# Miniprotein binders against a2bj90: the designs that were tried, part 23

Target 1, 235 residues: a2bj90
Amino acid sequence: MSRSARRKTSALNTVLRVVEVFASIQGEGPFTGTYSVFVRLAGCNLRCPFCDTRYAWSLEAGKPLGVEELVEEIARYEPSLVVITGGEPLLQRHPLNSLVEGLESLGLRVQLETNGILPAPARDEQLWRVYHVVSPKDVPVRVPGAKLHPSWVDYARATGRAWFKFLVANEQHVREVAEYVAKLGIPRSRVYIMPLTPEKLDMKELLELHSRIASLAVKWRLNFSPRLHLLVQLP

## First folded at step 3 (miniprotein)

Design xK3
Fold by ESMFold2-Fast, scan of step 3:
Structure xK3 (fold): chain B 235 residues (1-235), chain A 110 residues (1-110)
Amino acid sequence: as target 1 above (235 residues)
Amino acid sequence: SDEELAKKVEELLRKAEELFQKAEELLKRGDYESALRAIEEAAKLLLEAARLAQQSNNPELMKEVALLLRAAAVLQALIAEKIGDEERAFKLAEEALRLMEEARELAKKS
């Protein structure tokens, strides 16, 4: 049997800790507006103060699901995009590669959302072939322990399949992002700035924040990511 | 001598796979501490296998070692979270990051 076939038969290599699976519209990043199925994996290697999904931080928050069972569940939604998110999905890297293989075999488009602390995919991983939205937490939000692994810049240059999405609250944050991506050699075309949304914003405040950050994106010649699902009150 | 190196790598891979099976049985029983020790031992054998595979210039063996190193790293991180010791979980996450980096470098050379 090949290593790929052996991987599929190993209990440890075929089980993912899954918090939730649901259909919605992708509200963020380069695929904003796409009908998607979201797969939230359990476990995270950060404890961000602004985190909206603290319930996913622990691996105990996830139910064990077999890769084949999860592929079948996702396929029933007939999505245009499968968004794999969580805490940090790359903490479950080995079974995640098996999941990606299964989803690609069905012709499904896959996007991973990652904090970028763990290394980018290697060429021999199934993850090399899918899209990645990397959300660094070292700049501007300065989460302790959060440092972007330099391999993500190399991966983005080699494949054209990675974008970098930064949480920003004001123009000083945008300036810090601009300096950071220039220093790392990340093209502006691969960079998104997104509103850092406090939990207590009403709809008027949320729209005003989106407007301000969008205007800064134009001024600094960066891409803008909304949080569309918050604006239209979807999960 | 490349054939002798390849045989040593295969022997190390077999021992590592036995330790993965032992870890699986221990995880099933809820013995996370013993499971972690088994995976840490497997990681040591796989790092040795990586060194020898590189010397043998065998890209298929390098690829197999890289895949198992990634598996060991992921499993260490998962077990560390399960144990619930935040300080130890942090330390093991850093070790997992190092194993993943070595796997990536090995894959590049294959």
Scores: ipSAE 0.000, ipTM 0.210, lowest interface PAE 15.7, mean pLDDT 80

Design xK4
Fold by ESMFold2-Fast, scan of step 3:
Structure xK4 (fold): chain B 235 residues (1-235), chain A 110 residues (1-110)
Amino acid sequence: as target 1 above (235 residues)
Amino acid sequence: SDEELAKKVEELLRKAEELFQKAEELLKRGDYESALRAIEEAAKLLLEAARLAQQSNNPELMKDVAELLRFAALLQAAIAKKIGDRERALKLIEEALRLWEEAEELAKKS
């Protein structure tokens, strides 16, 4: 049996399929500018046409890593924030809860990035206690199959630990976001709009796009998320 | 023999895994250039493993190899961005994806 096959057969609820682990600066959302370790989990339940991490779409893209080994690796970076992302990390919900428990035992702050299609954490999950940035793909970008699970609105209201981050290209997109969050009862204080960045933008174009979307955030009284890592050329 | 080829592939995968562990230690020390070289060496072993797995027509071994090649390419890309060598990393990701698609097609037919 190959090493990979042996790890697959020994994988229980304590093994995660991990694409990459690296230190960087959180470039997006409410914790922008924070020294972070990124843990990219394999697998995704969407096929967004604007996705820049298509390499993470398959669960088989990830190397099997034990939760305890992964916690030790993350801790060695001494991060201010652990960002768990993917693909869609909630596809690996069971071992993810074990990872969160290990990270919390070390006093580390954890943020999950999710598309929000799968249900929000239940009160008895370790994931209930960490921060969540939910990036709906049904509005305004209209990705097929990308319906936000309504439990995320209830979770945000109950905990104050979820924010909603929307990709926008123009003012019509911002209008659609404003209507969407009003209909769902999401407070504007929990809403971020972020530039939908096409591939092949030079630095001047990237900065101009950021400026336009930031101006719309001010006009519509919403929070603005940059994509800071793109501007400073970090992973 | 097919058993000798499978054993050779497993030995190459074992050596690649040791290089990944070495790279993790180097990353812990902040030695990104040495870590990148260790991953690059692992990728070369994995490419040889892929050729042998493909020659033996073993779709399960090919899947295992493609998975590790993709991981190596992604880790190499992350480190290369930090030290400025982005274009080479992207080419390796494209090659890993191509090999994975070939392995998936082969597995469906067998």
Scores: ipSAE 0.000, ipTM 0.091, lowest interface PAE 20.9, mean pLDDT 76

Design xK5
Fold by ESMFold2-Fast, scan of step 3:
Structure xK5 (fold): chain B 235 residues (1-235), chain A 110 residues (1-110)
Amino acid sequence: as target 1 above (235 residues)
Amino acid sequence: SDEELAKKVEELLRKAEELFQKAEELLKRGDYESALRAIEEAAKLLLEAARLAQQSNNPELMKEVAELLRLAALLQAYIAEKIGDMERALKLSEEAARLVEEAEELAKKS
C-alpha cells in the first residue's frame, strides 16, 4: 500500500469531527478557574431548548481532524486542562478513546463533558482514566429522551472521577435535583448546581442569578458551579 | 381523511415498536448488525409516520412519532459506540443526528 493510501486510511480510522479548538478558562464545575483548551466535537443526541451551542448539533458542523493532528494542536497551547465537550462527545467514542490516549501520553489532564445518556466508560477504555462532568438533562430541565444511563453512578462510585452538574433556575429545581440524586445514591459531594442563564441578562442580573443559586447550594448542602466565563466575558 | 391518516400512523408506530423490541433482544445477544437493520427499518417507518402525522395535523401522534424517532437515534448512537469502526460509527452518528432533527421538528409542530 502506498504512503498516501496508508495516511488516508489512518485518517479515516482515527478522525474526529471538530467544531472548534480554543484556549480559555474553565468556567464551570470542579475545575473552575483552570487554564484550559476546549475541544468542541460535533454532533449531539439531544436538542435542548436552552442550548447555547446549537451550531454544534450536526456532525456536518465539524471539520474532520486526525487524532495525531489534534493532539499536536492542543499541546501547542500548553494547557493545565483539556476540556472535551460538544455536542455530545461520546457519539464519537472510538476516536475519542484514541485522542485521550494521545493526550494522556503527554501528561495532560483531560475532562470530558457529557449528557450521560450513553453508557459510562468500561475499564478497558482509555476514557476510564479521565475526569467526567456529567450534565443530566432529565432532571430538572426534562429534555425529551434525556434519561441518565445508570452506569454513570457506578462509574462515579468506582473511580471517583465523575461529578454531576445540574442546570437550575429556582428552588423547586434544586429540590428536584436533591430528590433525584438521593434516589440514585449519588453523594452530595459529587453534585454541582449551576445557574440556568436566560439568553439576555445584563451583568447585574447575571450576578444576582449567581448569588441566588449559590445561596440555594449552601441551603441544600450541594456544590455550586458558576458560569465564570460569562461573568468575565470569555468564550 | 384525518381519521384514516391517524389509523395509518398508529399502524406504523405499532410496527416500529415491534422492531425496537426485536432490536433490544438482538443487542442483548451482541448481534449489532441485525439490531442495526431492525432500527434502520423502524426509522424508515417512523419517517413515513412523521409525514402522515404532519398531514393529519394531530399533535398527539406527532409527539409519539417524535419520541420514537429520538429512541431510534439513541440506539443508532449506541450501536456506533459498540462497533468501534470509525467510518461506520461516523455514518451512524450522522443518521442519528438527522433523526433527532426530524424528531425536534415534529415535536415543535405538536
Scores: ipSAE 0.000, ipTM 0.280, lowest interface PAE 12.2, mean pLDDT 83

Design xK7
Fold by ESMFold2-Fast, scan of step 3:
Structure xK7 (fold): chain B 235 residues (1-235), chain A 110 residues (1-110)
Amino acid sequence: as target 1 above (235 residues)
Amino acid sequence: SDEELAKKVEELLRKAEELFQKAEELLKRGDYESALRAIEEAAKLLLEAARLAQQSNNPELMKRVALLLEAAAWLQAAIADKIGDEERAYKLLEEALRLIEEAQELAKKS
């Protein structure tokens, strides 16, 4: 390989396109309430109608940051959890594995949030060793092109480090989720339902929606994920 | 024979990397359409390289080819985004990721 092309390829392997880095409380999923640093990566392979982070869809939305620089920035927050989200983080899979290696070398817990379209980690990837919250968009919200890769079910069974978080608006959505996870063999203990929150809700409406979805979680024997950051007005 | 296949793969990788360099220069000049075509040609060479690397049963070559295909996919999407066509960028990325997934599955079986 030529030096120029090799350097360009290396930059793509060790540089992440980062939209934002900020400290907050994890408001969703199995680690709700944890002091976290959020790393939002640019680029997404879906165009969900309900997406509230459309600013991250484009690869150009992200600033190029070296893995080592990003690890140092994250470490300064002294987080209990590093949440890597986006867009779709697995679009930047190779440099992401390097980031995870750096973070784990510091003893930091890492959680990836992914739409699950791309394959689950292989045993030889650093990503195999971290937590994953998979948010399928084929059921119940039916986003075109959003088929869950079957390897995520195998990964969840093999590692116990994946959970499946579904956006739901009503009981029909919960029924569809229950049927979907039963068909795929996903254990109920690994399944979260979370309120699909419209853009403009006041606090009373937001709390009422949370209450309704939580009640459905009890009825259907599934786990409930709030959107806690919205309720306590954090980013 | 494996050595001959490896040499052919190296030749294709060299040509693909020359196209990456050409795309970089075109991108600096604001010629996004020509840059995109150069990366598309690189991707074609890399797919041929993947086929030959699989025949040589060389997992290291397969990994190198998969890495460059990922780079090509990412560059195609980034260039399409620069010209303001987010839908085209999405479609190019979706197709490229499908091919990369297939190449990685083959590498796993080596």
Scores: ipSAE 0.000, ipTM 0.208, lowest interface PAE 13.3, mean pLDDT 79

Design xK8
Fold by ESMFold2-Fast, scan of step 3:
Structure xK8 (fold): chain B 235 residues (1-235), chain A 110 residues (1-110)
Amino acid sequence: as target 1 above (235 residues)
Amino acid sequence: SDEELAKKVEELLRKAEELFQKAEELLKRGDYESALRAIEEAAKLLLEAARLAQQSNNPELMKEVAELLRVAAALQALIARKIGDYERAIKLFEEALRLYEEADELAKKS
């Protein structure tokens, strides 16, 4: 289906359940350091023990917002990057495609953060054209119910618009990630390891953890993602 | 008996898997309405399987049912991009997660 036909069938005024919209710096992944607007969608298909955004797990946590209204709100921030996160944003797939269409019409760069359980975008989706940071929860953290959909690997190979970000606490976790991505055929250039941050770390402990995981990234020839927002005390 | 409950669960899972195959073929043809009906039928069978698996106190069966409920929810979410019901997909994911948690707790007690 053409973009014009898609626009007519996927009305821009479709409703999304939104928890929060705020400006910050992207602290994680390939766009670390970018001035961004974060759009947190409600609902999640996992219950990760280390989740910092448990308030977004239920759809009821989200307020209904029309896509057109949300596009206008995002545009007022004049962001270099729109980060759509959640919960799991792909649970609201239809209105999410409409949101992406609206944002793309304004020339805004969009990044989706997803757990990768739901299938990757199809070529006829607006989501096909944006960036995706996939955070598998089946390795090494082993969250119940978490299994990466194999279409994400195919999408990454076909488009070059997906990266895989893994939470790691130690070298054994990094080894498990390396084996996992090798088995799936994911290039190391598409892989980020990121510190699994326990609750109540002081700044010294947080820096030491970042240093340790970054050193492991160098050793294993993987990319490193900080949690920059935690280090600079931004949301 | 627990063995009789396990056999009933396995039969329900087999029927659900057949409905998933039917739904996939319908999706390939672009028949989203028929695919949705097949997935909804599979979900009903899986919710009954979940009840029986819980009754059998078998954590392995409970996890197997939870996995297929998650598959049903994922397929329903795909169809929801055609103005489907997102709340139904999320309810199936919540049921799957609850079964995984109950299975893990039961396994620890065994």
Scores: ipSAE 0.000, ipTM 0.324, lowest interface PAE 11.0, mean pLDDT 81

## First folded at step 5 (miniprotein)

Design aG1
Fold by ESMFold2-Fast, scan of step 5:
Structure aG1 (fold): chain B 235 residues (1-235), chain A 83 residues (1-83)
Amino acid sequence: as target 1 above (235 residues)
Amino acid sequence: NPEDEKLADELLAKAWEYTAKALEAARKGDYETAIKYLEEAVKLLEKALELLSNPELRKEIEEYLQLTKRLIEIYKKQLEEQK
């Protein structure tokens, strides 16, 4: 391939549709409590009933941003962690690899949040070096169109850079998650259960729900993810 | 129609499978195979749109369809450069 053709193809693939960029504390998963910048990419291939970010479902919700411009915007926050979320970020996979490359060139740590329908990164992708929190929508309540790509289990075993996070409301949901991860051969050390929070909970209800799900995590020997940002009232 | 919604769900799931195969082929430089899989994904997305009645969901799938078509054009240019 010529350098000219490569530059033209790169230009076509160096634009991301971005809903928002903001600083907060990572409230969920293995990096809970980390000062982070969140990059919400537009577009999603699912319509989850308890989705907190329905405003990101449309590609039109995002403005087109060049990768270099976005890297500079992120860098201004001086974050300990860059959380790339959405929608489904892997729908914009090609320019996303370029974004990861730019962020890594600045020494920034990157975490991707994905529904896991599209395949896990290959060794030759910049995304191979990124941390991934995979939220399968196969269980405990199946979302139409949802099916975890089997390559995510292989990626998790090969790299130690993927975890699987499940929204649960009760012990029956935890049982279904435990059966699902056992069937797929996902190590319990890579599994997080997280409270499924309905839209209208007061602080006492949120704390009680967190306590119940944390107790179930201990009982079932799974990791617990809070929704810390909800408890401390951050975005 | 519940039957159409179930069929649409199955078609969307299959479209995602073809997209996954296309992205893996493209990663290996096999743009010819990638284009073929994306063309199958396009057909499945178009069939799903015929079955979907919810205007908001239809709009989202139409946007994904346009993104898939754009990706085909990018891979066609890459394939031409290989020749």
Scores: ipSAE 0.013, ipTM 0.377, lowest interface PAE 8.2, mean pLDDT 81

Design aG2
Fold by ESMFold2-Fast, scan of step 5:
Structure aG2 (fold): chain B 235 residues (1-235), chain A 83 residues (1-83)
Amino acid sequence: as target 1 above (235 residues)
Amino acid sequence: NPEDEKLADELLAKAWEYTAKALEAARKGDYETAIKYLEEAVKLLEKALELLSNPEIRKYIEELLQLTREIIEQYKKLLEEQK
């Protein structure tokens, strides 16, 4: 039957610091085009110069929400995909496992976005069963303190539930990504390159950048991720 | 400054190793052990600030130190709820 009253009470005492919850279309990665609810968790262990969500860097940016309340809020959107992002969601690993358990109990598909510095899920975690898009900050533009935890490569091989997404501006960046993933033994089928979009691009420039990076993906035999939400003017 | 960057990278890598161990302990409900590992991370970040002179890297480490302390306070609250 349903979860025991004891487990429900424990889940209600588990708190996540949440910056925002909103519905949109997943614009990036392997699930591009999917109607999704985005859950942005507070706190980040990096200070990337190209970061779009600097407002989420501090844990204090997040409102404390109980897991059961958050599951209820997400469910009201009736999403095809729940995207858990941040900051760095794995900083809140313990309550995040409880959130994932609640979402899976409703049959909801979950995707986690992570910088991959903290270890990949262990087999006894609920997070082991969900999809992960890992965005390493080692390459092509190194962010101080960033290093992909090697367990992510093992997790990807063991489960087939992790992909690696890289921001690229030019062919030299793509070359560096190709060398990086080859060295780590990451299959090309698990690798996405995505345009690094400067803030001041008009629509024509944005389309030209997408075309250029997509062409490089074909040339280098890598997958291409658009930033679809930017092209269709969604959050 | 490349010398400051290298030193910061080494100290930050160790601090995040302790943070990873803390998260593993917290996953098992062991918030006392988690807090101890995060306190080790705090010491490494404080050491970085003592050794580094680059103002941009220092500000970055000060922000990470603040985040680590915020996580410690969150785990202290969870530990109190266990009692």
Scores: ipSAE 0.117, ipTM 0.547, lowest interface PAE 4.5, mean pLDDT 83
Fold by OpenDDE base, second read of step 6:
Structure aG2 (fold): chain B 235 residues (1-235), chain A 83 residues (1-83)
Amino acid sequence: as target 1 above (235 residues)
Amino acid sequence: NPEDEKLADELLAKAWEYTAKALEAARKGDYETAIKYLEEAVKLLEKALELLSNPEIRKYIEELLQLTREIIEQYKKLLEEQK
């Protein structure tokens, strides 16, 4: 009778640094409009000048939460989707896999948001089973340190569970995205363009920007991601 | 200095490449290789830190350095448990 050594999941595999947990509507990407619980993880490997969640950049901005406790908290909201976001969630990859395992055990759908710098999930990771919205920061916005890891393209082809969401401000950015995805062999059906929103837009300016970028999406035959939460004034 | 910022950016990009390699090695249970790659990432992060002047960015790189070191120590324990 071989005692299956219960791999003592190290304390690092069972604790996440979490900035916030809240219920809202997914405002972005392929799941726009979905009632979701958002788990914002602390720490980000980038310093995007346009980041709307700068408060999540530090790991210290997050509180340590147990994976089991977090699963129970999320489940109480009865979400149609669990959105794992933050700074960069994949900085906490090990406990994040444990979180995903817990959530999937309850039949909850999970969507990860990532900047795509860190490698895509491998087949043996729980993260391999979930949906991913990759938001590259190399194109067109050229954030320092940003480079899309090639494995995300392979993951997208292998699983069909990845989409790529690009921040764009103008037609030149949309062109650069179109060229970039063509070069990488990313199917256009998996590509979203989203308005790059400066911090100080009023609602009129925000709507106008959405209109322009949506029109460019149609022109360039790309999917459009709104910033729906900003338009409807949800978290 | 714009040149220093560019160099810091290149160092950070390389640090992430090593982190990526480390994660791939650790996934395969090769904690020895993972540790080696994380140690290279640490060196690159330290060099980047020397070039960075923004206090918030510096603080964050210091946090990442600490986190990376903690992961190294965890992988060392896991490596010992495999022996």
Scores: ipSAE 0.020, ipTM 0.355, lowest interface PAE 5.1, mean pLDDT 89

Design aG3
Fold by ESMFold2-Fast, scan of step 5:
Structure aG3 (fold): chain B 235 residues (1-235), chain A 83 residues (1-83)
Amino acid sequence: as target 1 above (235 residues)
Amino acid sequence: NPEDEKLADELLAKAWEYQAKALEAARKGDYETAIKYLEEAVKLLEKALELLSNPEIRKQIEEELQFTKELIEYYKKDLEEQK
């Protein structure tokens, strides 16, 4: 064994702070309706006003799980899709690459949900090979501190493995999204608009909001993402 | 060269010890202590990189350094939220 092979790696290289692991149906984005296992990683670099998962903001909200242990837990669900979300998963980038490698070795399809502030994957990362749904927070409802890293547009063009999902409440928001993606050169086929849902809507209000945003997607020739899990009352 | 490799290994071992202590402090909500330990780890990792010449090892340590710096910024932000 070489000297370098005898070196110990820090616990941070092999441990992820995980808030929850659960099976559900992917309710959003290009894989809507897919039987999925959700892995919610702790920690977030933003404090969004309409965040549904504030309990995941602190890195301490997650318990430490070894990558190998987490891969085994996920595999027991036999999912069609593994959704890695957070917080912001890229805050735990190094062990996340190891997790992705383990999941891909089992033939599992992986989707990462990210706010896009941290850089897109480099070609030598395991993350380069998986699907990404990027949710920019700089338009239309700007979150302080948010700015999409330009490398995400390059990654999307190079790989075809990134989509951009925007929360919208009205037609003015859709117009701002359309202008934003046109300026960045993001094809409309990779853009999803999704209803910005205030905390307490009844089912009728939720359906009406979905209908209005879907109609705007047709009008502006963008893709529509529902929040299907809210409509069918799944986590 | 062999002396540099031995020193680098000792620095890395100490850096990993500080990272482990930081995780334990953070688990208890003590972000001030966690940040202090991670800042010591950063210094040790940077010193180790000055001594390392193997490209594969350097890349691994550069990635560890980057992750440690990101974790410090995250804990600083969380500490501000506690105030």
Scores: ipSAE 0.000, ipTM 0.116, lowest interface PAE 16.3, mean pLDDT 79

Design aG4
Fold by ESMFold2-Fast, scan of step 5:
Structure aG4 (fold): chain B 235 residues (1-235), chain A 83 residues (1-83)
Amino acid sequence: as target 1 above (235 residues)
Amino acid sequence: NPEDEKLAEELLLKAAEYLVKALEAARKGDYETAIKYLEEAVKLLEKALELLSNPEIRKEIEEILQFTKELIEYYKKDLEEQK
């Protein structure tokens, strides 16, 4: 590929760096159990030690795909939900707004997964109109450089289209989450706790972990997110 | 040294804030400002590395530093396209 062709991908602002596109079931968050197509964008501003998708960390891990081509590929799956994830998809914010516009023109429901370090959508962005699952990495997992942008709380209140999903291993983590969301003014109805799954749990251990975290969600009056795809062995 | 670890954490958070500012400037087509903010982030990440001795944490920060440098080159390409 020539340098001119590569420069053109940035200048057009209609090209995304895409790691993978695949169909599965959404295993996490408010849309658990939904037939979805996953679009993993390249690049991430964090280096979480528990990250399952380290291969997506570099921008160069993604292949350039035009927005129109990507919309057509996604549409062929006929999904009930399009999950845009990464890395950190908001690193590619401008072409991402174009992608969302194309997907919404087809009547497709879109969910964005984000670490919440970059600001929430503004009212004039297409991203304002889609669902967001924000996964803060400052609490309880304390990833270096991770700080939730305060605009996400305002966005959640204004739109009702954002939820906050926290990885937890034990009750101390849940207590830290409860204190964190109370301090930021995040309603409990918008909060999910999800099992932090160590590598190499067998199925019995995985189910027992899910049961323990679900019980804590009931005790603390928070929502529970499974990792359903792990329980049913889907990607 | 707990004081060095705390200072390193503060430097990492400040570097992340500069990265956010750089990305917002780039979104508006202001690649010169974006590059300036990323250069500030690079300096902060390098200072954090001087304070940290844990090899696993150092590796994570080195990877973030590399990513930040990649963004600088990416935006330099965009800046050339703008002229």
Scores: ipSAE 0.026, ipTM 0.491, lowest interface PAE 6.3, mean pLDDT 83

Design cS1
Fold by ESMFold2-Fast, scan of step 5:
Structure cS1 (fold): chain B 235 residues (1-235), chain A 95 residues (1-95)
Amino acid sequence: as target 1 above (235 residues)
Amino acid sequence: SEVEELKKLAEEYLRKGDAETAVDILLAVAWIATAKGDLELAIEYLEKAAEIAQRANLRELEAEVYEYLALVYRLLGDKEKAEEYRRKAEEIREG
């Protein structure tokens, strides 16, 4: 009985709940400008007030797709980068490791976007081998339930495959980020600040916001991430 | 442990009358348990979250918790329980 359930659980761990798969340009973080396929997984463990993807919060927002089917769909785009995002992709950690294994077998570069509340990959996970952009929800305002798992700092130091990306609106936010990363021992070279963009900005306002945050990045000696897809009007 | 700290935080928000925040924190605990493969622990916290959401008349959150319970039971191979919770979520969503 329990053995039957365990076999079914293992088989079901090769299925992911997927909200959408689409080609675009990576607009954010260390791989900005890269032709990418985005895989948005369903489900999220937080309810951030500034969340752009509320439609992905529910697990049932995702269609069940087999790992093999998803790998084939991604491969058809011939991407330079596969961006796995969501909600929170690590909620589907077990089948996600299988997806990563399939993508790496094709020589595809993989980047995970995560809120960092769940533990960083262990050395025996396929996820250990790929890139991670961690977006902590502790700063500048703490979201209930949001706390960066300390293993992400250890993972970043051990592998050089994690960066930390923070949404900022003004200099006070940048100061709070700088204090936060110093306290946790996160190297500044692994830190990106990115404009917190309200939904309704015209192009002039969007460019001015990017300019202000980029200037603050220079002043505070942090990396800057644009939201390039917004500037060039891509998804 | 981190799970124990989050559980304590959820209980604190419940005492303050903030059921929505308590449910969100319990969902975070269930997600952590699911990621570690501890599906029985995930169910325990999800059942508590569903009870709190129902008591506080948070229908949308109650539906989300039932959708998650359905997923976890599918992962356990309990198709009957998975379908039961899927239907409960549909009823709330007025499907």
Scores: ipSAE 0.005, ipTM 0.213, lowest interface PAE 10.3, mean pLDDT 80

